# Ledger of designs, part 269: miniprotein binders against q9h3h3

Target 1, 235 residues: q9h3h3
Amino acid sequence: EDGFTAEHLAAEAMAADMDPWLVFDARTTPATELDAWLAKYPPSQVTRYGDPGSPNSEPVGWIAVYGQGYSPNSGDVQGLQAAWEALQTSGRPITPGTLRQLAITHHVLSGKWLMHLAPGFKLDHAWAGIARAVVEGQLQVAKVSPRAKEGGRQVICVYTDDFTDRLGVLEADSAIRAAGIKCLLTYKPDVYTYLGIYRANRWHLCPTLYESRFQLGGSARGSRVLDRANNVELT
Below, E stands for the ipSAE of ESMFold2; O stands for the ipSAE of OpenDDE; V2 stands for 0.75 times the mean of E and O plus 0.25 times the DockQ between their complexes.

## First folded at step 20 (miniprotein)

Design GT5 (at its last read DockQ between E and O 0.89; V2 from the best seeds 0.88)
Fold by OpenDDE base, look of step 21:
Structure GT5 (fold): chain B 235 residues (1-235), chain A 102 residues (1-102)
Amino acid sequence: as target 1 above (235 residues)
Amino acid sequence: DPEEVEKLLEKLLKLIERMIRRALEAIERGDKDEVKWLLIKARIILYILEELVTDPELRKKVEEVLEKLRKAIKALEEGNLEEVKKILEEILEEIKELIKEL
């Protein structure tokens, strides 16, 4: 990603959070309705601003699926931000360990697997596989960005409750691979997002903790997961 | 590319402006939870701006807006919605001035 692409994508994501979402909630909607909902709102056809001929007439920020076990808990994000600013003012060294401890202290533990896909059948098929895995209880929550006017890649986010639970992070990767997704995945804790930390930052912090690459004929997980901080393969 | 940075700065400032306007509307509706989340998101944008801005004068203005935002968050925690409203109106004017200077 050249230049300030990560910051542009962050601005777009934050703008999208302000617009209405298309949501399938498995807590209130029968699983039997999922296929009809996926057919009505394919991510490659849903437009960000409700263009003529799209399934949506109004702006859509995200398309999301909530599993039966989904409980929104963001922790103490305001306390996290205040502690982060106090830490910067103190002049103490800032490390990945410092951010992990801040996240634990303020209970801001959510993270997500990210994948970027071009609009079209492959994106819609990948989204359908993830949505089924969420409704079946293999994943808790996922969202996908709608189609932009200029085109470009759409992002799918698959959340986990705790980025410090390595097993839970790896189980989510396995569920994504079982849904037939073969692209590169990156895992980012939400604490880095809430603190405005992207690829280029003055502390040289890497906001991506894990990378998953698809593997043919390998481990039962169907992927190789790299810990970026330690440069160690976990699978 | 200086032009690319300027476009990103304008995009981020306009996004903060929209968030502050929406927070003012949420105050009038009595939706404290929406106000809280909008202030959290505005704070994230200010952190991004602090990393992008190299001009000392512009950096100082971003820091001043962030300090006012801290005061607004404290006032919100104290339940003083009138003070929150006042500070957000001041922030909104400062952001509009920053957009005009780009």
Scores: ipSAE 0.890, ipTM 0.951, lowest interface PAE 0.4, mean pLDDT 93
Fold by ESMFold2, last read:
Structure GT5 (fold): chain B 235 residues (1-235), chain A 102 residues (1-102)
Amino acid sequence: as target 1 above (235 residues)
Amino acid sequence: DPEEVEKLLEKLLKLIERMIRRALEAIERGDKDEVKWLLIKARIILYILEELVTDPELRKKVEEVLEKLRKAIKALEEGNLEEVKKILEEILEEIKELIKEL
C-alpha cells in the first residue's frame, strides 16, 4: 500500500540527508581502493544510528559512490518551489506536462532508478555491482541506505542527470541490469521529490515515470520498461 | 486512522525543528549553501503537512510558517544572514508550539 508509508519514507530520507554520509569519490580516490571500501562498509552491516561494535560508531545517513564524471547540479530548486506555489494559485491545470515544463524551466532535471532489497548478501552484492558500474563510468552516482535498527528493506538510488533524456535513462537501466540486478526498478524524477508529491496526491499525478522489470528471454535488452504516464512499453 | 495521522504530523514537525536548528548552526559557520538546502527541505515538509492537515486553525498556522520561510529565503538571497537568523528563530518557536498543540 502507499500513502502514509510514502510520507514516512520521505521523512526518514530527509533526516538521513542531514547525517554523515560514507562516500567513495572516484574523482579523488583510486579505483583500486573500491573493493576494500565495499568490504568495510557493506550496506547490510552499516547501521543507521551507529552501534558500538559495527563498522560505523556514529550515525550514517547514506552510503554513496560518486563516479569520475559526477557533476552535481540540482538546478534552481528554490525557483521551482516558488513557481509551483504560483501555479497552484493560478487556476491553471496541474498535469504531468506542467510539472515537466517547471522542471525544464528551472533546470531541475535529475531523477533516479530505485530498488528495494532486504538486508543480506543479495543487497550487498547488488550494491557492489552498482558501485563498480559507477566507478567504471557506466553510471554517474548512486547511494544506498544503511541498515535500520529493525532490519527492514533498504533502498539503492541510481541517479541520472536528465529525466527528459529517455535514452540516458534507459542506458542507466541497462547498466543496472548488466550488474546482475533482477528486481523491480522504478524511476522517479527529482522534481516530484522537491515538490512533496507522492503517490496519494490530490492531482492524481504518478511520480513514477518508468517501471523496469527483468525479462527472461525474448528481448535482447534483458528488461521490459513501461512508461507509466502513457501506459506504453518502451522495449 | 487519526492516531496515525497525528504521529506523522508530530514526526514531520520535529523534523522541521531539527532542520531549523541545524540551519541556525550553519548560519554561525557562514555556510549559506547548507542553510539553503535545509530551507528547501523544510519547505518540502511544509508541502506534505498542507496535504495532511484538515483542521483549519492548524492549517492556517502551517501556512504562516511557510510564509515566514519564504521571507527567510528572500533574506538569504539578499545575503542578510542576521534577518535569516531572526526569522528562523521565529519559525523555531512556532514549530515548538505546534508540536505542543498536538
Scores: ipSAE 0.860, ipTM 0.941, lowest interface PAE 0.5, mean pLDDT 90
ESMFold2, look of step 20: ipSAE 0.836; ipTM 0.929
ESMFold2 (binder alone), look of step 20: mean pLDDT 88; pTM 0.870
OpenDDE base, look of step 20: ipSAE 0.886; ipTM 0.950
ESMFold2, look of step 21: ipSAE 0.849; ipTM 0.934
ESMFold2 (binder alone), look of step 21: mean pLDDT 87; pTM 0.868
ESMFold2, fold request of step 22: ipSAE 0.848, 0.834, 0.854; ipTM 0.933, 0.926, 0.937
ESMFold2 (binder alone), fold request of step 22: mean pLDDT 88, 88, 87; pTM 0.873, 0.872, 0.866
OpenDDE base, fold request of step 22: ipSAE 0.884, 0.883, 0.881; ipTM 0.949, 0.949, 0.948
ESMFold2, last read: ipSAE 0.856, 0.858; ipTM 0.938, 0.938
ESMFold2 (binder alone), last read: mean pLDDT 88, 88, 88; pTM 0.870, 0.872, 0.871
OpenDDE base, last read: ipSAE 0.883, 0.883, 0.880; ipTM 0.949, 0.949, 0.948

Design GT6 (at its last look DockQ between E and O 0.87; V2 from the best seeds 0.87)
Fold by OpenDDE base, look of step 21:
Structure GT6 (fold): chain B 235 residues (1-235), chain A 102 residues (1-102)
Amino acid sequence: as target 1 above (235 residues)
Amino acid sequence: DPEEVEKLLEKLLKLIERMVRRALEAIERGDKDEVKWLLIKARIIIYILEELTTDPELRKKVEEVLEKLRKAIKALEEGNLEEVKKILEEILEEIKELIKEL
């Protein structure tokens, strides 16, 4: 992604967070209704601003699925931001270890696997697979961006509770691969999002901790996961 | 590309403006949780603006907005909604001025 694409995508995501969401909540809605909901709101047809002929007449920020075990806990994000600003003012060195410690201290431990897909059948099929995995309890929560007017790629986000739990991060990758998804995945902790850290930041911090590539016939997990900070394969 | 940066700066400033307006509306509804999350998100945008801004004068104005956001958060934690409202109104005017200068 050339130039300021990451910052543009961040601005779009934050704008989308302010608009209504289409949500399937497995805690309150029977799993048997999922297929009808997926058919009613395919992400390739749901439009960001409610265009004529779309399934939605009003703006939609995100389409989301919540699992039975989903409990929203963001930790102390305000305390995290205050500590981050104080750290910058101190002039102390800032490292990936510093951010990890800040995240732990303030209990801001959530992270997400990200995948970017073109609008169409492949996106809708991938989303349906993820939504089923969430409702079946293999994943806790996921969301997908609606279709933009100009087209472009849509993003699916699959969350994990703790980016410091390598096993939990790898289990989520395995569940995504079991749903039939073969594209590139990147894992980003939410702490980097809450601190405005993207590509080409002044501290040279990489906000992507893991990269998953699909592998035919190899590992039982169906992927190779790279630790980008250490440049080590975990699988 | 300077034009690309300018467009992104304008987009980010307009997004802060929208967040601050919505926070003012949330105060009138007594929704402190919505105010809190909007202030968190406004800080994220300010952090992005600080990384993108190379102009010293613009950077100083962005830092002043961040300091006002800190004061608004403190006032919110203290339960002083009138002070939060006052600070957010000041931020809104500063953001409008910044948008006109771009």
Scores: ipSAE 0.881, ipTM 0.947, lowest interface PAE 0.4, mean pLDDT 93
Fold by ESMFold2, look of step 20:
Structure GT6 (fold): chain B 235 residues (1-235), chain A 102 residues (1-102)
Amino acid sequence: as target 1 above (235 residues)
Amino acid sequence: DPEEVEKLLEKLLKLIERMVRRALEAIERGDKDEVKWLLIKARIIIYILEELTTDPELRKKVEEVLEKLRKAIKALEEGNLEEVKKILEEILEEIKELIKEL
């Protein structure tokens, strides 16, 4: 990976946030309509800018599914940002612990499991499984990027509501694996995103809190999860 | 690669410009929540710019934009949308100038 891949992806994601989204909202749409919607908008075929031959003629930033119980709560992000700026001028050390405390204090506790897949059947199948898990209530909200013109990897983001609740984060990993997903997953708390902290940061913080690897043929557990902050396996 | 960094800086500045323009439109519609979130995101981009820039003159101008963002956010919290609009128009002009100076 080059030195600024995360920053380029972040810029592209924030630009995508500003374009229209394709949303299946289980809070207002019957679950029986999900399979038709998935067939109409496979993420490998929905294009970022509305290419000819796409199911979409206009730009799409994200394809998303909201669960029936999804209750958005981003917390006090403005207060978080203000406190972060004050902390940097205070002379106090900036560590993963200070980031965790900022997140707790301002109730900015959400985070996400991330997976990167090439366009094609594997991506569409993975997304469909995630979308079903969201509509069935095992997950709360997920989104997937549309296809870029050059055909690069796409990302699925599966959100959790509290990165400090390790059990809840691991339960989301289990739900993702139950949907048949075997690729590498990485987990990033949203506090790092809201503070613009990516790989190339002056504090050498690691924005990836957990890494999940699927294990074939082993014990009853399907995941090996590494805590990146403490270099400790959790499974 | 210096060319890669310059492209990233330009991309980030243009994204702030889009966010500020969208926030000005949101003020016209009275959508305070959209303004709030656009300013949160603009602040994120400023944090990324601060980590990437080594040019002292650019860094100084980026900090000036951040100070104006703080004032706009304070004005928004106070419900003073006219002041938010005034500050955002100033930020927009400063961002456009920064893009030209790349």
Scores: ipSAE 0.854, ipTM 0.936, lowest interface PAE 0.5, mean pLDDT 90
ESMFold2 (binder alone), look of step 20: mean pLDDT 86; pTM 0.842
OpenDDE base, look of step 20: ipSAE 0.879; ipTM 0.948
ESMFold2, look of step 21: ipSAE 0.850; ipTM 0.935
ESMFold2 (binder alone), look of step 21: mean pLDDT 85; pTM 0.840

Design GT7 (at its last look DockQ between E and O 0.84; V2 from the best seeds 0.85)
Fold by ESMFold2, look of step 20:
Structure GT7 (fold): chain B 235 residues (1-235), chain A 102 residues (1-102)
Amino acid sequence: as target 1 above (235 residues)
Amino acid sequence: DPEEVEKLLEKLLKLIERMVRRALEAIERGDKDEVKWLLIKARIILYILEELVTDPELRKKVEEVLEKFRKAIKALEEGNLEEVKKILEEILEEIKELIKEL
């Protein structure tokens, strides 16, 4: 009721999925080519629809980096969706535990840390750091949205392969922070994305599982990571 | 804001239309994997529509389209691409009518 920003962003993301991607694939491309690629395609300059003067002449849906160990594994998403539809007609309660069990049963375990940044140097610098972390093996796969028409923040998604593996999710947070990123990060399991569950849903499910806030204090620096379901600090 | 909701509904329906058209092209190329993923994505959009739609008549039509997607997915699992094509053509016409009814 307070707005449909998440649904609009979801629609734009799904439309972007259908357009061509710009990909640096470390599995087939030497790491020494990364810096030139990053300089050619900064996300603040790559345009969604190929505007004149852009590095790209054609539409770009996403800019992505695949790590050397990246092995695509979406799990049984079709079975997940079928089970979800059956569950809704059963009249049984739908809770966060229900979603977790569906994800485990169908092996749809991936999730992502999300950050939103305005176009410009900070975005390009953050993306470059993430991309290097992926190529160096600290992260496995990441993508960033291109620049849309005037205004609007862009998003970087950093994927992990198992949202139930808290150590792995926290290690990805640490790698993101080591790249110099200080903004708010939120973590969303892909199960929520594949079931179309966003903030305004009738079950009052919270699709954000974790929040990470950069913690600047004293001589030590780190992240404070909060489990949104239990309101418990994990770090 | 009812006008903003209507704009979002139209955007989502047009995206389904685009996905169905792409899936029909993928059938002509024999690309079953692309068809599968387009159907997965279209179902996500229908789930979003079900949460947004408050008009009972429109909600019923959205649910009927989702049922047709279930049948198309079953046909795809059985390898019956001709049946998938037939159902997707029906869905395409229904989506076009839903957009007009906005």
Scores: ipSAE 0.834, ipTM 0.924, lowest interface PAE 0.6, mean pLDDT 89
Fold by OpenDDE base, look of step 20:
Structure GT7 (fold): chain B 235 residues (1-235), chain A 102 residues (1-102)
Amino acid sequence: as target 1 above (235 residues)
Amino acid sequence: DPEEVEKLLEKLLKLIERMVRRALEAIERGDKDEVKWLLIKARIILYILEELVTDPELRKKVEEVLEKFRKAIKALEEGNLEEVKKILEEILEEIKELIKEL
């Protein structure tokens, strides 16, 4: 794993956030149109820069689905960043607890389950399952990266409203597993993203709070969720 | 690999340049929300740069750019779009010079 893969992926994600999104909004579009939309814009075929023969002629940053209960609230991200810069200047110790407190204070509580899949049928099928779970109200919002020119893995992000709500995080894992997804999942709070904290950082902070592994023949949830900070199994 | 780091630094600086240019365009359209989010995202890139940069002179320049972004955010909160524009133009020139020095 190239030492800076996470920073490269972050730069690509931030560049993608600047380009137009393909969105299915369940608040304004009937659920009966979802299948036609999924067929029109399969993520394995939608290209990042609108390549000839793709479903999109223009650049696409993300493909997203918004649920009926989706309300975009990022909290006070500017205040969070200001407090983070002041904290660094103070020379006070920085711990995972410090970041959790900053997130709570500034109401920056969103987080996401992440999965990486190769382009093709498995990705499109996984995305269709997630999109349906969002439209049915089992999940609030999800997005998937379009196909890159060089190929490589595409990422599906499934968001939760509060990374401090362990039950809500586990419920989202269960909904993802119920959609038939069996790959490795990692959970990352958005506070780490907004503060530029990745795997290699001077504070040795781990931006991944949870890891979910699918288990054949396990309990009703079909996954084993590990708390990475405490190295404890939650399921 | 020093060459890999340099390529990443260039990629990040060029991304900041694009964000600053887009923020200047958003100011002309009166889209304060787009300006706000572009400034937030540019700061994220600068935090990544602070972790990657080991050269003291380059590190100092990154810190100076971060300070200018703090001033731009304050001016935006005060509704002083002309001051935001001025600061972003200064940042744009500094980022261009940093890219040339790589």
Scores: ipSAE 0.869, ipTM 0.942, lowest interface PAE 0.5, mean pLDDT 92
ESMFold2 (binder alone), look of step 20: mean pLDDT 86; pTM 0.852

Design GT8 (at its last read DockQ between E and O 0.93; V2 from the best seeds 0.88)
Fold by OpenDDE base, look of step 21:
Structure GT8 (fold): chain B 235 residues (1-235), chain A 102 residues (1-102)
Amino acid sequence: as target 1 above (235 residues)
Amino acid sequence: DPEEVEKLLEKLLKLIERMVRRALEAIERGDKDEVKWLLIKARIILYILEELVTDPEIRKKVEEVLEKLRKAIKALEEGNLEEVKKILEELLEEIKELIKEL
């Protein structure tokens, strides 16, 4: 992704967070209704601004599925931001370890696997697989971006509770692969998002901790996961 | 490309403007949780702007907006909604002026 694409995508994501969401909540809705909901709101047809002929007449920011065990806990994000600004003012060195410690201190531990897919059947099929895995309790929560007017790739986000729990991050990758998804996955902690840290930052921090590549016939997990900070394969 | 950066800066500033407007509306509804999250998100956009802005005058104005946002967050934590409202109204005008200078 050349230039300021990451910052553009961040702005679009933050704008989308302000608009209504289409949500399937497995805590309140029977699992038997999931297939009808997926058929009604395929992400390749749901439009960002409610275009004529789309399943939605009003703007939609995200399409989301919440599992039975989902509990929204973002931690102390305001305290995290205040500590981050104080750290910058101090002139102390900033490292990936510094961000990890800030995240732990303020209990801002959530992270997400990200995948980018072109609109169409492959996207809708991938989303359906993820949504089922969430409702079945293999994953806790996921969301997908609606179709933009100009087209382009849509993003699926699959969340984990703790980016410092390497096993939990790898289990989520395995569940995504078991749902039949073969594209490249990247894992980003939410702490980097809350601090405005993207690819081209003055501290040279990489916001992507892990990369997952699909592997035929190899590991029981169906993927190779790379730790980008240490350049070590975990699987 | 300077033109690409300018378009992104305008997009980010307009997004902050919308967040501040919505926060003012949330104050009138008594929705403190919505105000909190809008201020968190506005702060993220300001961090992105600090990394993108190279012009010293614009950079100074972005820092002034961030400092006022810090004061609004503190007032919100103290439960002083009238002070939050006042600061956000001032911020809204500063952001509008900054958009006109781009």
Scores: ipSAE 0.883, ipTM 0.948, lowest interface PAE 0.4, mean pLDDT 93
Fold by ESMFold2, fold request of step 22:
Structure GT8 (fold): chain B 235 residues (1-235), chain A 102 residues (1-102)
Amino acid sequence: as target 1 above (235 residues)
Amino acid sequence: DPEEVEKLLEKLLKLIERMVRRALEAIERGDKDEVKWLLIKARIILYILEELVTDPEIRKKVEEVLEKLRKAIKALEEGNLEEVKKILEELLEEIKELIKEL
C-alpha cells in the first residue's frame, strides 16, 4: 500500500480506455443473446493483451454492458478542469463543498460503485449478475477489467448518472446486492477522477463518498452504507 | 522510494506521449471528439505529475507542458485543428525530451 497505488491504477485505467472494448449493447442487441456473450467472454479469461489460449486474440481494455436506456452524458469536463485550475490560484478554500459545487456547475454528475475481485468463478459470477441487472434495466451501465498478466484483482464499475441523487445511488447498491454480491463496495464521483484527486491528496479530500458492506439478515437492501463525507450510517 | 517514483513518472509521461500520438492520428481522421477526450485525459495525468515531481527543474518543464496543453485545448474549442496539430507536434517532442531527462 504505497502512496502511489491509486496513481498506478489510474494510469492503467486510462491506458485501457484507449484500447478496444468488448461491449454488449442492449440498445442494439436482443437480451436473449446475453448468456452466450457472457459465456464467450468471462472476465477471468479475457486477457488484457490477447494472451495465447484466451478468447481474444487482440488487446481488450474493458468488457462492458450498456442498458437500453444508456445515454452517455459526461457534462462539461473541459470547463470543470479549467475552473478547478482557477480555483486553486484564487486563494479560496478547497473543500468537499467546493468540489460538489464545481461538479454541479459543470454538470459532471456521474459516479460509480467499485468492487475488486480476484480472477475466477466469483468474479465471473458477479459480473454475469451485474450484466443481467443492466440488461433487465435495474442498472444503467457497467464495465469490468480483463485479466492482467500478473493475475491481480480485477475491478467492476457500476455507474450512476447523478451522485447528488442519494436515493438513486442507494438503489444501485440494492440492485448490486440483489445480484448476489457480498464484497465491499465503494462509491466515487467522476469529478474526483477528472481532477486527478486520490486518497493521499494535499487538500485532505475524501474521494470515496459511500462504503457499502453486506449484511447477512440486515436491512431491506441487504447492506450497511456509510456516508464517508459526514461519517454517518445511512441504512 | 526514488526508483518507484521515477518508474511512475516515466509511465505517466509515456502514457501522455501515447495520447498525443493518438490525438494527432485522430486529427488526420477529423475525429474532434476523440481529440477532446484524449486531451482531457492527458490533463488529468499532468495534474498527477505536478503532485509527484519534487525536482524544481522537472516541475517547471511539467508546467510548461501543461501550458501548451491548455493552448491546444483552447485551439480545439475554437475549431482550429491545424493549430491543434502544430501545438501537439511540438508538445510531443517536449515530452520525449522530458522522458530522457529522468
Scores: ipSAE 0.864, ipTM 0.941, lowest interface PAE 0.5, mean pLDDT 90
ESMFold2, look of step 20: ipSAE 0.849; ipTM 0.933
ESMFold2 (binder alone), look of step 20: mean pLDDT 86; pTM 0.848
OpenDDE base, look of step 20: ipSAE 0.879; ipTM 0.947
ESMFold2, look of step 21: ipSAE 0.850; ipTM 0.934
ESMFold2 (binder alone), look of step 21: mean pLDDT 86; pTM 0.845
ESMFold2, fold request of step 22: ipSAE 0.851, 0.859; ipTM 0.935, 0.940
ESMFold2 (binder alone), fold request of step 22: mean pLDDT 86, 86, 86; pTM 0.852, 0.849, 0.850
OpenDDE base, fold request of step 22: ipSAE 0.878, 0.875, 0.875; ipTM 0.947, 0.946, 0.946
ESMFold2, last read: ipSAE 0.849, 0.853, 0.858; ipTM 0.936, 0.938, 0.938
ESMFold2 (binder alone), last read: mean pLDDT 86, 86, 86; pTM 0.853, 0.849, 0.852
OpenDDE base, last read: ipSAE 0.876, 0.877, 0.874; ipTM 0.946, 0.946, 0.945

Design GT9 (at its last look DockQ between E and O 0.77; V2 from the best seeds 0.84)
Fold by ESMFold2, look of step 20:
Structure GT9 (fold): chain B 235 residues (1-235), chain A 103 residues (1-103)
Amino acid sequence: as target 1 above (235 residues)
Amino acid sequence: DPEEVKDLLRKLLELIVRAAERALRAIKEGNPDEAKWLIIKARIIAYILIELLDDEEIKRRVERALELLKEALRAIEEGDPKKAEEILREVIEEVRRLIEEEK
């Protein structure tokens, strides 16, 4: 391939962000309606552009569930971008620590656990488990991509509000595993997204902060979680 | 694969135009907060694009678009949506010229 897989995925995500979303909002919708909504819009059947035979006639960028306590807070992204540009002209080193400090200074602290699954009933089952965890309050917000390409993988994103709060990130991992999900998870802070930092970057920054691998009989969370920046196991 | 990279670059340019056009509509409809977020998104896309470009002249033109987007944000914050509209139209025109040159 061309070595820009992350950038191709980023472009697709940016496009999807600007199309309509299918949202189950627990802040305004009774939890008893969730199962019917999940049955109507399984991510393996919802199509990106409304293909024949799909439940949607219009484009769908994302399928999302907002928890009862979800309060959107992106932080000072405009200030983050300005400070980032100033930093690049300052001659100061650009490191993972520099990015962490920018994120803290501008309160851009959210991040997400990511999983990639092939279309099918396994994807739909995983999404349903995540969506239930969100509505039940173990997770706050999640989204899943619709089906865009036959046989292509889809992504589930499970957000946390503070990537520097390791306990909170580990609690989200545990809630994901409790939903029966056993695949590899990777964690990416949103600061990298807002600064357009993907694999092809001049600073050789790695936007993946944590990896989670399912482990039977491990910690109370059931995972082995690795901090990739420091090469240490958190669990 | 040079063809795949060319397609990615073209898609990113088109996404900048799409975000800028939506921001322009949001300003005209009296939704400055929505417009600001769309301009921020256009800037994110430009950051991604700059890291992929090898042609210094094209990179300079994208960097100019990035600066214009910053000025559009300032115009919205200063309560001058008419200036923001003018700037956004310039961004759209310049990026569309880049897209046509890629054909």
Scores: ipSAE 0.866, ipTM 0.938, lowest interface PAE 0.5, mean pLDDT 90
Fold by OpenDDE base, look of step 20:
Structure GT9 (fold): chain B 235 residues (1-235), chain A 103 residues (1-103)
Amino acid sequence: as target 1 above (235 residues)
Amino acid sequence: DPEEVKDLLRKLLELIVRAAERALRAIKEGNPDEAKWLIIKARIIAYILIELLDDEEIKRRVERALELLKEALRAIEEGDPKKAEEILREVIEEVRRLIEEEK
């Protein structure tokens, strides 16, 4: 994907964040209701703007599932942005290490595995697997984009609490693979999103920290995870 | 494609307006936390725009909007919602003018 495509997707994501979400919250809803909810709101059929004949009559930004252990904590995003602006004004060098330190200082540590899938049975099946893993406590929170009018790819986001916890990031990858997902995964810290840093930026920062590729007959995890910053395989 | 870039820029500007308008409504409804989050989103969009813009005049105007949005956050934190509303109205007007000028 070229840099322009990344910014376009970012714009769509920002727009979606402002619209209502369809949420299954395992903290307040029995797990036994998950299958009925998934059947009612398959992501391939839920439309972004509530098209006639869709399960939703009103616009939907995201479809999300919250696990039992989910606690919304974005950290000090306002402080992070202030520090980022001050850093730019200072003229000091900006590196991936700088962003990592800013994230730690302001407790903005969340990140997500991303997968892009075409609308259809495979997407709905993938989402059902992820949703079940969240409700069962293998994952904490996930969301999927609704179907666009253009019929483009939909994105599933699986979050982790701390992008600096390599083990936690790898465990989430393993849980995603255990749910039957075989496509390419990329991991992006939210700190890059909150600072508007995408593939094309003046600092040449790469917002993708990890890449996971499925491998048949590979390690117990069924994937190879690449550290993009160091160009080293972790599995 | 220059036209595609122009369309993206317009879309991003419109999203700033939308976020600011929703933040204004959130303040009026007594939900300052929602307003803060929407303002933060508008600031993110401004960051993206600043990286994409080649025109220095447009860039300066977006940077001004970014600063105003920061002031709106401060006003909310200080317990002055009316000041925050005034600042958000200014942001909306400025960015709408920019959209109309770039059509």
Scores: ipSAE 0.860, ipTM 0.938, lowest interface PAE 0.5, mean pLDDT 93
ESMFold2 (binder alone), look of step 20: mean pLDDT 86; pTM 0.855

